# VH-VL binders against Netrin-A (NetA): the designs that were tried, part 14

Target 1, 267 residues: Netrin-A (NetA), of Drosophila melanogaster (Fruit fly) (q24567r46to312)
Amino acid sequence: EPRACIPDFVNAAYDAPVVASSTCGSSGAQRYCEYQDHERSCHTCDMTDPLRSFPARSLTDLNNSNNVTCWRSEPVTGSGDNVTLTLSLGKKFELTYVILQLCPHAPRPDSMVIYKSTDHGLSWQPFQFFSSQCRRLFGRPARQSTGRHNEHEARCSDVTRPLVSRIAFSTLEGRPSSRDLDSSPVLQDWVTATDIRVVFHRLQRPDPQALLSLEAGGATDLASGKYSVPLANGPAGNNIEANLGGDVATSGSGLHYAISDFSVGGR

## First folded at step 4 (VH-VL)

Design J16 (framework fv_iluzanebart)
Fold by ESMFold2-Fast, scan of step 4:
Structure J16 (fold): chain C 267 residues (1-267), chain A 120 residues (1-120), chain B 107 residues (1-107)
Amino acid sequence: as target 1 above (267 residues)
Amino acid sequence: EVQLVQSGAEVKKPGESLKISCKGSGYSFTSYWIGWVRQMPGKGLEWMGIIYPGDSDTRYSPSFQGQVTISADKSISTAYLQWSSLKASDTAMYFCARLDSYSYGGFDYWGQGTLVTVSS
Amino acid sequence: EIVMTQSPATLSVSPGERATLSCRASQSVSSNLAWFQQKPGQAPRLLIYGASTRATGIPARFSGSGSGTEFTLTISSLQPEDFAVYYCQQYYNWPYTFGQGTKVDIK
């Protein structure tokens, strides 16, 4: 229940370098898709074209009220498609929050982890987990609480309920020594970081009806791919089938990770 | 072009002090760790220590703690390895190397090496 | 500290042959393992990092495999320029440690 009173923290991520392990259009022109109102809209990304580029470096710029700028990963191709964003703070900060603003109409992550480093990337410690399957994927209970004996333990947040428009992590929330941080070496170590790394593991499954609207050749892709659709006049044995996360159909789905803003509160 | 250029060979007597250098160019010097590696004649490679020039965070291998000092001057993109009192057993080739901890897990660029000979 | 042990100490092969080099860690290093090539009078050259990822500019004949405690570097068809000493290095925990090296020599 105690609420930490920590004034005078600023956005420590402002103008900080961000490195993405994957960026849409870096391997030549690629197609990404957005999902809204049971419909799929696909577009082209190309890092050689400023009008179709979505670089990570813009994530820590001031927000443009007139136009939302997004970073986008390359479209996922299945297993082994973990994507990372690494933010370097340049020096040690005491952190109060980490916030990722989701790009409008972009597919939402199902499972992800925020890591921190206190040694400029030499080692990484879990800071916060997010998943619809906390226990299964990360071995951690959903809705975990901490006592004085484990204040430096990363928790897992349940994402089975709809996310509004952002992923937010408050570093001190629910930790008993938060109001007396200056006298808690354990909690001071917990909030201290030189770098933040976000690892995206899985995407939420998009609406099945939107997936059925595959680009030219969709009927052939559905017959040969992971998705199998009942035909209007087809055999009774056909079924609608789909896989989640990294198991989504390889080409044509346009599923990707997309973030419009990356901010970190620190001092 | 990323490049690490080390200072020239040194011939010293036991008890003398020495400071050798490693100058980085073609990248953001303050954003990468620099490591120092010793190779004694006819022997393998040994990590001595590493430094992050951006904040001078320095870490030593246990066998080199207190035997050498690692430092960096970010204004001239140069890292240093220093001995206060050389011993004949310090005779070796010394390499510096850059660590890209964010993109790679290994030391991707190396200096050409500085040969240090300590004899009476 | 993590001890890295390489085998064999010396491997004698002819040009065109496959060479297989082994590296064992005293405890798990996950995939935080790199392979370096060193020729006489030269600095080490990074070949593989993350146990299996080739560094930029490294020929396709070099490949790495393994995880945990057992690792292998394979050179599918030895070229004359490949005769050198090869070192494995763990970067899982500080202090980082090298193996003692495997010398690949002409038969």
Scores: ipSAE 0.359, ipTM 0.706, lowest interface PAE 3.8, mean pLDDT 81

Design J17 (framework fv_iluzanebart)
Fold by ESMFold2-Fast, scan of step 4:
Structure J17 (fold): chain C 267 residues (1-267), chain A 120 residues (1-120), chain B 107 residues (1-107)
Amino acid sequence: as target 1 above (267 residues)
Amino acid sequence: EVQLVQSGAEVKKPGESLKISCKGSGYSFTSYWIGWVRQMPGKGLEWMGIIYPGDSDTRYSPSFQGQVTISADKSISTAYLQWSSLKASDTAMYFCARHGYSSGWSFDYWGQGTLVTVSS
Amino acid sequence: EIVMTQSPATLSVSPGERATLSCRASQSVSSYLAWFQQKPGQAPRLLIYGASTRATGIPARFSGSGSGTEFTLTISSLQPEDFAVYYCQQYYSWPYTFGQGTKVDIK
């Protein structure tokens, strides 16, 4: 009997290979920044320095609360920079959840997509969208009614509220046939995957005060949506300027994607 | 460290059968796709097909379906490309290549190539 | 299948000059585009993947850009060892397809 022989769910991502399209310090020393309580603190990453490296391989190892390890992307320089994390499960799994634990004090994603592959990465299909602008960025409604006719389709979760500490996706939540998965070939296919790919499209912009707090003579113009930061070691009057609420366009902001754990429930 | 080592050059007559090999080392052979690429003399690169050794999932490019057979032996970390009956038009350099993680990486490691010459 | 078209077929450049190579897909391949270098008698070498990410060990003078259907490979200051044939390849969907190649020759 198939149901009587079903194994228990495990963290299918544990010790699984993860590859990032971008890692801080992989192209030489780079600057990244953390944001906490209206303050910005910036640091150097360098993949040749063990004390300054933040590799993706740590995402699927043992998650230790006493020693949080993070993967960090290269600092983003514009609105066109997509960053990808790809997890290979090695074989077909029936997935129940995908969870990304955010790195403490790192900038938070605003828009991202989880894709799945059932053919070891030859083709990809959307699994779940997350965005403050579901319709504009992904052409998907922020609220979608799920019936039997569309329970195998990716939905978009509205993130107009800040993501607190994790991005969580439950594969069967809100799908009518979920309580009787054994009799639903459609949902069995929906939850089956050999690989998971996370694509980060856009970062949430930190508070303007945090962007300026560590720079002497910084200024924010709320009426114009602009701010300016004096350059360190630059001549008097040299500043970095940016527009508030736009895509990441400010050099020196240190905005980047950072994740401390990547877990996938499967069997 | 990671290496794909291909079998040596072959000189064959039309109608003969041939099987060439690509041996992987320095990585988990069953966790990566192995693909075969043809390059005819003086021409560009053409994908022939690809195999996932872990479950023997095999895909062919439409132009090569029925022309060749791709297989793999997990126990010796070796992939194969086989012809039942060679034609003069099969004269080409044949490369094997590894595809890993599907992370945006295309084929990251390549074999040195096997030259196949088919002439009467 | 997705058709990849490269231009120009041949590019003649002097050492130290910039070379710009173009690749166009018949339909969107998102950022699943790779660039390969092939020297005479050698296997292809991966230069760029994900449209813009340099492969391990590839010099900084090589850069890739583009998304969707239009892609560019730029070599900022051509070195003697860079004279080769360059291929773009989409890996967005099977069958994977190469462009016909751009030969970078010394002038």
Scores: ipSAE 0.013, ipTM 0.541, lowest interface PAE 7.6, mean pLDDT 81

Design J18 (framework fv_iluzanebart)
Fold by ESMFold2-Fast, scan of step 4:
Structure J18 (fold): chain C 267 residues (1-267), chain A 120 residues (1-120), chain B 107 residues (1-107)
Amino acid sequence: as target 1 above (267 residues)
Amino acid sequence: EVQLVQSGAEVKKPGESLKISCKGSGYSFTSYWIGWVRQMPGKGLEWMGIIYPGDSDTRYSPSFQGQVTISADKSISTAYLQWSSLKASDTAMYFCARIPYSSGWYFDLWGQGTLVTVSS
Amino acid sequence: EIVMTQSPATLSVSPGERATLSCRASQSVSSNLAWFQQKPGQAPRLLIYGASTRATGIPARFSGSGSGTEFTLTISSLQPEDFAVYYCQQYNSYPYTFGQGTKVDIK
């Protein structure tokens, strides 16, 4: 059926500028690690080497399953610093979805927030929260009832369930006025944005066996409940320290944020 | 080369109008905010206002709201600062500067400045 | 509005010495703080942003530190070309504001 003079939704993020607050190898060669099937594989990133660079500009390019390009953050050192991706749409769009495709074998985010701006970055408001600890970290319930009185508010999604290789947010899902958007100024304002900002707060911890690579050079301090293991493919002296009860230090682990695609549906 | 080039020095009398320019080159002009900064002789820097050239969204610092007009013409990658009626107190160096707002609201690239002298 | 206060107003330093400049915000600005250098007759030049990140091309002798309300710019071994006025700028809250400047003068 003919549509009444309304533009179709497109990927508004295609070829749009993306700025990352952190990129692997931007401060000189760095080591990152991937975790799969109880195994750890580590590699070098270096932004001066095209074969070892993982820039943010790859996030809004065309993705092909035969040639996946990734952005990678600098490895987490255990600091409290967040990692941010800011995507500028250039003008106001009415948004229907925001999707982040995880890089293959990438560590999964535990906690993150999607913000939107309607004024080219002058002010930001939360759009969607994701966390295994919605209440503790963001003061938001993991399940929230949505009625007409709160349909313009950000919700928090529980990430304790297995991810299907992507993080997806549908802007209008579960909002009562979505079927008559043109008659809802509140919901029109809710879905309108000039920019999207993704803030990564926390990574999920990988399997302890993959972290430890216990075959060689492990040291255990029974009195402190800690152990230390050299990283197999890392520089000499690069170790993982961890608590025997499953707590681990992230410094030297090569844990990082990695995304292959950043898509935004808009019109 | 990535640069901002400003118009030349101006000597004006009180009550005259003036429009000075700031031309960007070597980057996507509509992907950055442009700000204007005043520096009175022997004084520090004052943030006047900003414009997003892609849609001409403009914000002024409270001290400059209604005192000046900021505009832009994206077809020629040029931003403007305009006075309808100059005062002697407008005598200053005026800088334009680029804001990489996705990274932060600081000025990362500056024009060379336009000296405006207003005297009778 | 957030008021930025720099100290000292003037700092007299000999070449090769360490210079330490302070910038204080009337309210927390997190790490959203930039430092600029301005030489006579020139436009300001970005030195540091995000309180501690050096801008491209800025020598390693320049370093920034601090968060919240108290910030420091350090020049570890002052060179002749470093005699200039230095400004801090907060960009945490609009309107964005500059400090009044610290003049680094030759002793």
Scores: ipSAE 0.406, ipTM 0.714, lowest interface PAE 2.7, mean pLDDT 83

Design J19 (framework fv_iluzanebart)
Fold by ESMFold2-Fast, scan of step 4:
Structure J19 (fold): chain C 267 residues (1-267), chain A 121 residues (1-121), chain B 107 residues (1-107)
Amino acid sequence: as target 1 above (267 residues)
Amino acid sequence: EVQLVQSGAEVKKPGESLKISCKGSGYSFTSYWIGWVRQMPGKGLEWMGIIYPGDSDTRYSPSFQGQVTISADKSISTAYLQWSSLKASDTAMYFCARLEGYSSGWGFDYWGQGTLVTVSS
Amino acid sequence: EIVMTQSPATLSVSPGERATLSCRASQSVSSYLAWFQQKPGQAPRLLIYGASTRATGIPARFSGSGSGTEFTLTISSLQPEDFAVYYCQQYYSWPYTFGQGTKVDIK
C-alpha cells in the first residue's frame, strides 16, 4: 500500500494483440501443405470458415496441449517474401524470454529475426537472429562470445538441429552484467520493450522426395536447381528442362509458416 | 469499419483557447499512434505531433513544442489538439491520422476529414 | 530536421500518359518514405509506404522506387481521378517531414 512493490515476471503476451502480415485464407480459400517423413498432406484454409481459419489471435490465448490452435501464413511462393508477427505489449516491460511454439507437423523456419521496439513500433532493433546460415544471411557468427563491450548486441543462434519444437530466446543469457542488472543501464535498456516483432525470412526445404510429389517422372539437379521432365507427346529421350525454384509445380508446394503459441516473459 | 471523425469547424479570436477532437472507431484505439497535421491555406502538410493513447506517450515537432497540447481519452477513443492562446497564424485545416505498419514500412493509413480553424479579429 | 524537396512543383500530363514525380531527402532516410495523394477539400490518402509498398486498395498503376536520398513515384497511365497534389513524407526519424508537394494537373 505505502509504496510500489517490484512485480513478478508473468507471460506479458497473454491476451495481447498479435498482427500477422499474412494469414492463410485471408484472400479467399487457399491450399497449405504439411510435410512429415516421406508424406505430403494438403488442406484448405479459409478465413470465412471457422473450421478452416488459423488467425494470429490464437497465438496469445490459453495454451492447451490437448487442443492445439495454430496461426498459419499464406503459402509462400518465393524466398524474397517475408512474413511478420507483431506483438504489442501495450506498455514498457522488462523482458526475460521470448518463445514461439511451432505448430505440429508444420514446415520449420530456417531463418528468422526477433526485433524489439521501445517506442510502440516507431523503430525496431534486432534482439535475436536464428538461421542455418547466420554469417551469409545476417553477417553474424553462429557462435558469439559476449563480453562487457558487446553484451547489448543481438546474437545469432544455429537452427540446424534435427528436431526442434520451439524457438526460444533468453534475453540475459550469457551477458556478464545479468547478475547485477539494476546497476547496468545498458542491460536495462537492452531488455526493455513495448513490442516484439518476429520476421520469418526462410523455410527449411521439405524432404526432396515429398516435394517432387508435385511432379511425376522428374529428375533433379540440386546444384543448378533444375530438373528434366519427359515430353508427354514426344519420343523417348526428349525432355523439358524446368527450374525448381521458379517452376509452376514448386509454386504449389503449400509451404507456409505456422506457430501455435507466442509467449513473452516480462514485468 | 475503421473511421476517424473530427470535430466541426471553429471560428475564434486571437487569445482564445480551443480544443478540437478526433474520435476513432472500428479498431483498437489504444494500439495505434495518432498524429496531428496542419495545413495552412494554400500550403502543404506539416506534422505537429503524435500520441500513443495506450500510455499517453506524446511527441511534438520542434516548431509546435509549447505551442499546442496533444492528449487522448482512451475511455471514449478520442484524441485532442489544444491551444491555450490562439494566434492568427493558427488559421489552418487540422487533420488527425492513424499510424499502421506490419512489415518493413509504416504509413498513416486512415485520416480524419479535417477541422477548419479560423482565427481572426 | 530532415528536409524533403519535391520536383517539379507542377506537372502537366494528359490522361493515359505516364507521370514521374521526384522526392529528395537532405540526408538518408533508408526506405522509410511514404507517398500521399490529396484532392482539393479532402484529407490526404496513403499511396505508398516503405518507398515501394502499395497501401491497401491502391491501384497497380501507382509504383514507388528509390532508397537513401532519392525517391520516385510513378503513375503509369493517368486516370481523370489521379489529378491531385502528391506529397512525399519521411518517417526515418522524428520529426516526420513532408515535401512541399507536386501538383499533377491536366494538360
Scores: ipSAE 0.011, ipTM 0.551, lowest interface PAE 8.0, mean pLDDT 81

Design J2 (from I9 with heavy chain D54G, light chain N32Y N92Y N93S L96Y; framework fv_iluzanebart)
Fold by ESMFold2-Fast, scan of step 4:
Structure J2 (fold): chain C 267 residues (1-267), chain A 123 residues (1-123), chain B 107 residues (1-107)
Amino acid sequence: as target 1 above (267 residues)
Amino acid sequence: EVQLVQSGAEVKKPGESLKISCKGSGYSFTSYWIGWVRQMPGKGLEWMGIIYPGDSDTRYSPSFQGQVTISADKSISTAYLQWSSLKASDTAMYFCARLDTSYYEGSGPLDYWGQGTLVTVSS
Amino acid sequence: EIVMTQSPATLSVSPGERATLSCRASQSVSSYLAWFQQKPGQAPRLLIYGASTRATGIPARFSGSGSGTEFTLTISSLQPEDFAVYYCQQYYSWPYTFGQGTKVDIK
């Protein structure tokens, strides 16, 4: 029979506080770049200007269908610069999904980890890994099956390169006891959280033609003839460096993380 | 402006009960842990326990478990530290402090402190 | 329980000199270490967190370093207002624990 008064699943993230470790324009006016049709288009962000600000608070607010709001990180300047988004649910929830909607035409993350906390941020444990190099970067197999013996372990999902509009994680997917959750204390503990933290480790390598585009003006170290871009296919902290010549202009400063929505299904 | 304001000094006799307070303002009280720290006369700092006012999740240091009760009333943004029966060894300065957990990889520092409540237990 | 040990117990220095304070953890606390300054009759004041990040409003002469089990607080050119007791605190694992303190006194 129907169980009366069991809460329905809702977007537990709605109007929840989100803190970003990095936001575009927080250190004065900065430039970020978008990629579309092999072209690079760069724009200005400035947190003191409401028309050019991209705060994390907008990730859990009411969506405007006529104007998509995005959070944007500061441009990546070095290898190993991690960026985090922390979402506080306020109380314990049983979570069914975590979804990050990517900002249109923004650079795509290559490697990231979703962590959860059950103690309001005192401790964190991995919830889900995403990477084009799961074993090298996170020491986890790219293809992993979940049995009853490891239902409480985070898996790593390979990042594919076709059109991706979101990063989605279903908490119970592929776990044998999901069908009988009430009888699995291990799986109940696995899906319970008070907070979610997303850690971005590296960006996907941009298309070479877009990276070398002159539309944004770019920046070139003419003394050394080089530029540096984080390398998605290498170890964490690895950069690609290249010699430049001729009438080429480029820079590594336009790459950034950008998300339009952060939603969490829970009850 | 973030601030934590503690109740005034107390003078008590052994066996008496006591409840001291720490009122937070200038921030979302239910979104941060509040910690209690003891400092005995001429001694260093000792961590007593911590509470999350949003759901009253409470943790004690082993040496204070069962000796003291930490609680909070989120409707008035106030945390409490209480004793059912004081002893002379409870004579100390008691501080409350806010714990910032916004930092990557877990817990953060005690960033804002109350002014302290001096508790004297004698005779 | 992680035990935090500070050395020396008392450090005597003259104004303008460099002071180096040590803090050792009984087991690795990664970079989850904070430094506090306490003056007589006052509440502790956060100086450094994450082993090396200076808190807001803290002068540049204060710097922290170290990771794992060995940590150092350095005051590069002591000012009269810097004579105080300094505490390290680990927040890696509950229960959180403080060192016993180092008193920085005038020579």
Scores: ipSAE 0.385, ipTM 0.731, lowest interface PAE 3.4, mean pLDDT 82

Design J20 (framework fv_iluzanebart)
Fold by ESMFold2-Fast, scan of step 4:
Structure J20 (fold): chain C 267 residues (1-267), chain A 121 residues (1-121), chain B 107 residues (1-107)
Amino acid sequence: as target 1 above (267 residues)
Amino acid sequence: EVQLVQSGAEVKKPGESLKISCKGSGYSFTSYWIGWVRQMPGKGLEWMGIIYPGDSDTRYSPSFQGQVTISADKSISTAYLQWSSLKASDTAMYFCARLGSYDYSGAFDIWGQGTLVTVSS
Amino acid sequence: EIVMTQSPATLSVSPGERATLSCRASQSVSSNLAWFQQKPGQAPRLLIYGASTRATGIPARFSGSGSGTEFTLTISSLQPEDFAVYYCQQYYNWPYTFGQGTKVDIK
């Protein structure tokens, strides 16, 4: 099929509705923390206060480098809490990229999955996996390309350090039939979507020195891999313990998912 | 307030045409699937089909394909269910329902009050 | 299409007693299963989605469980207003399909 009448790729996500399963301050004031250069700084979010609100709707507005706005999830309270962002494109698009710009100084995701829907959210298919543990968490090898027999399958990409400012997925990269897209029904179906869903599974462990930062009398036991902070709503002396060694320390750490821009290239 | 309001009861003869309506309000009409459900007297619920008003993507249950037409008018936030020629077996209560947000993962959370269609000779 | 089978067809229970309703799918529907309540003359009301998540405003006495092919709706302490027909519905594959319903009568 000729491509002469197909429009140029645009940011298909611009002004598109985004729904977050969790937003900081939606159930009353909450505490979130940022991590930079071995230091931790914590702040209050409250959706009833415009100066302390971080809604998902800002993810698809105009990207302004002089006025960076962020969506923030509620602080995670336990291992296994998934957070989702779902973007509706409104109609079928051929997608060329999905890009998430990380909020400056925010904790960074370790494991996440991008899903796509071709039927306005009735069904979802994996589009791309990201993890420091692709094989262990998703049962998929870390690969940069597919074979000809599996061009319709999602790959898993390693999340590596040092931390970059964005998570980027190019839909056709590493797929052998990409230059013959017009002749590949498999790839035409692969790049077609009406909706994108991002599922955050795990946060990267913050720098140990930043987690040792003490606010309001918190304490850390390095030998046991534990960190404790005072409970926000508890009596004096109550603390939340978190494990620094194994899974991400979440309780009382203010760890959360935060994104400043959600872009989707399509036509 | 999110709501779906359906047209009033209809009494028809076999062979007549009919178009019933379901008007959405309090939400972005073009951003949610709307479905039609039939309930015959004393019987259970049957999905007939669904439509996405934003692009008119329409899907029918196999037993209703070719028997009814589902459409939507975005300018007035209204979905329609239409018969070209009614049969006595079309006597039923017809409900429209909105597919919930992604948090509901395909569950229909908002329902119209129903339109009773009676077809008798 | 996926066939949904509910049992029993009719359940008679006394107020305050526990009611347990069963729903079986002809093939796995994962957790894509919803429960609806319908009272005479009214539209269906969503109770449970995702097999076990209560919809907004639904009393805690309603709970759902199960995955794959076997699902259960439990009403822990039946109230007079719970007299109704209950339907399960899979939304794993289109066409979406309902069970035939379980009628709950209060003795």
Scores: ipSAE 0.256, ipTM 0.666, lowest interface PAE 5.3, mean pLDDT 82

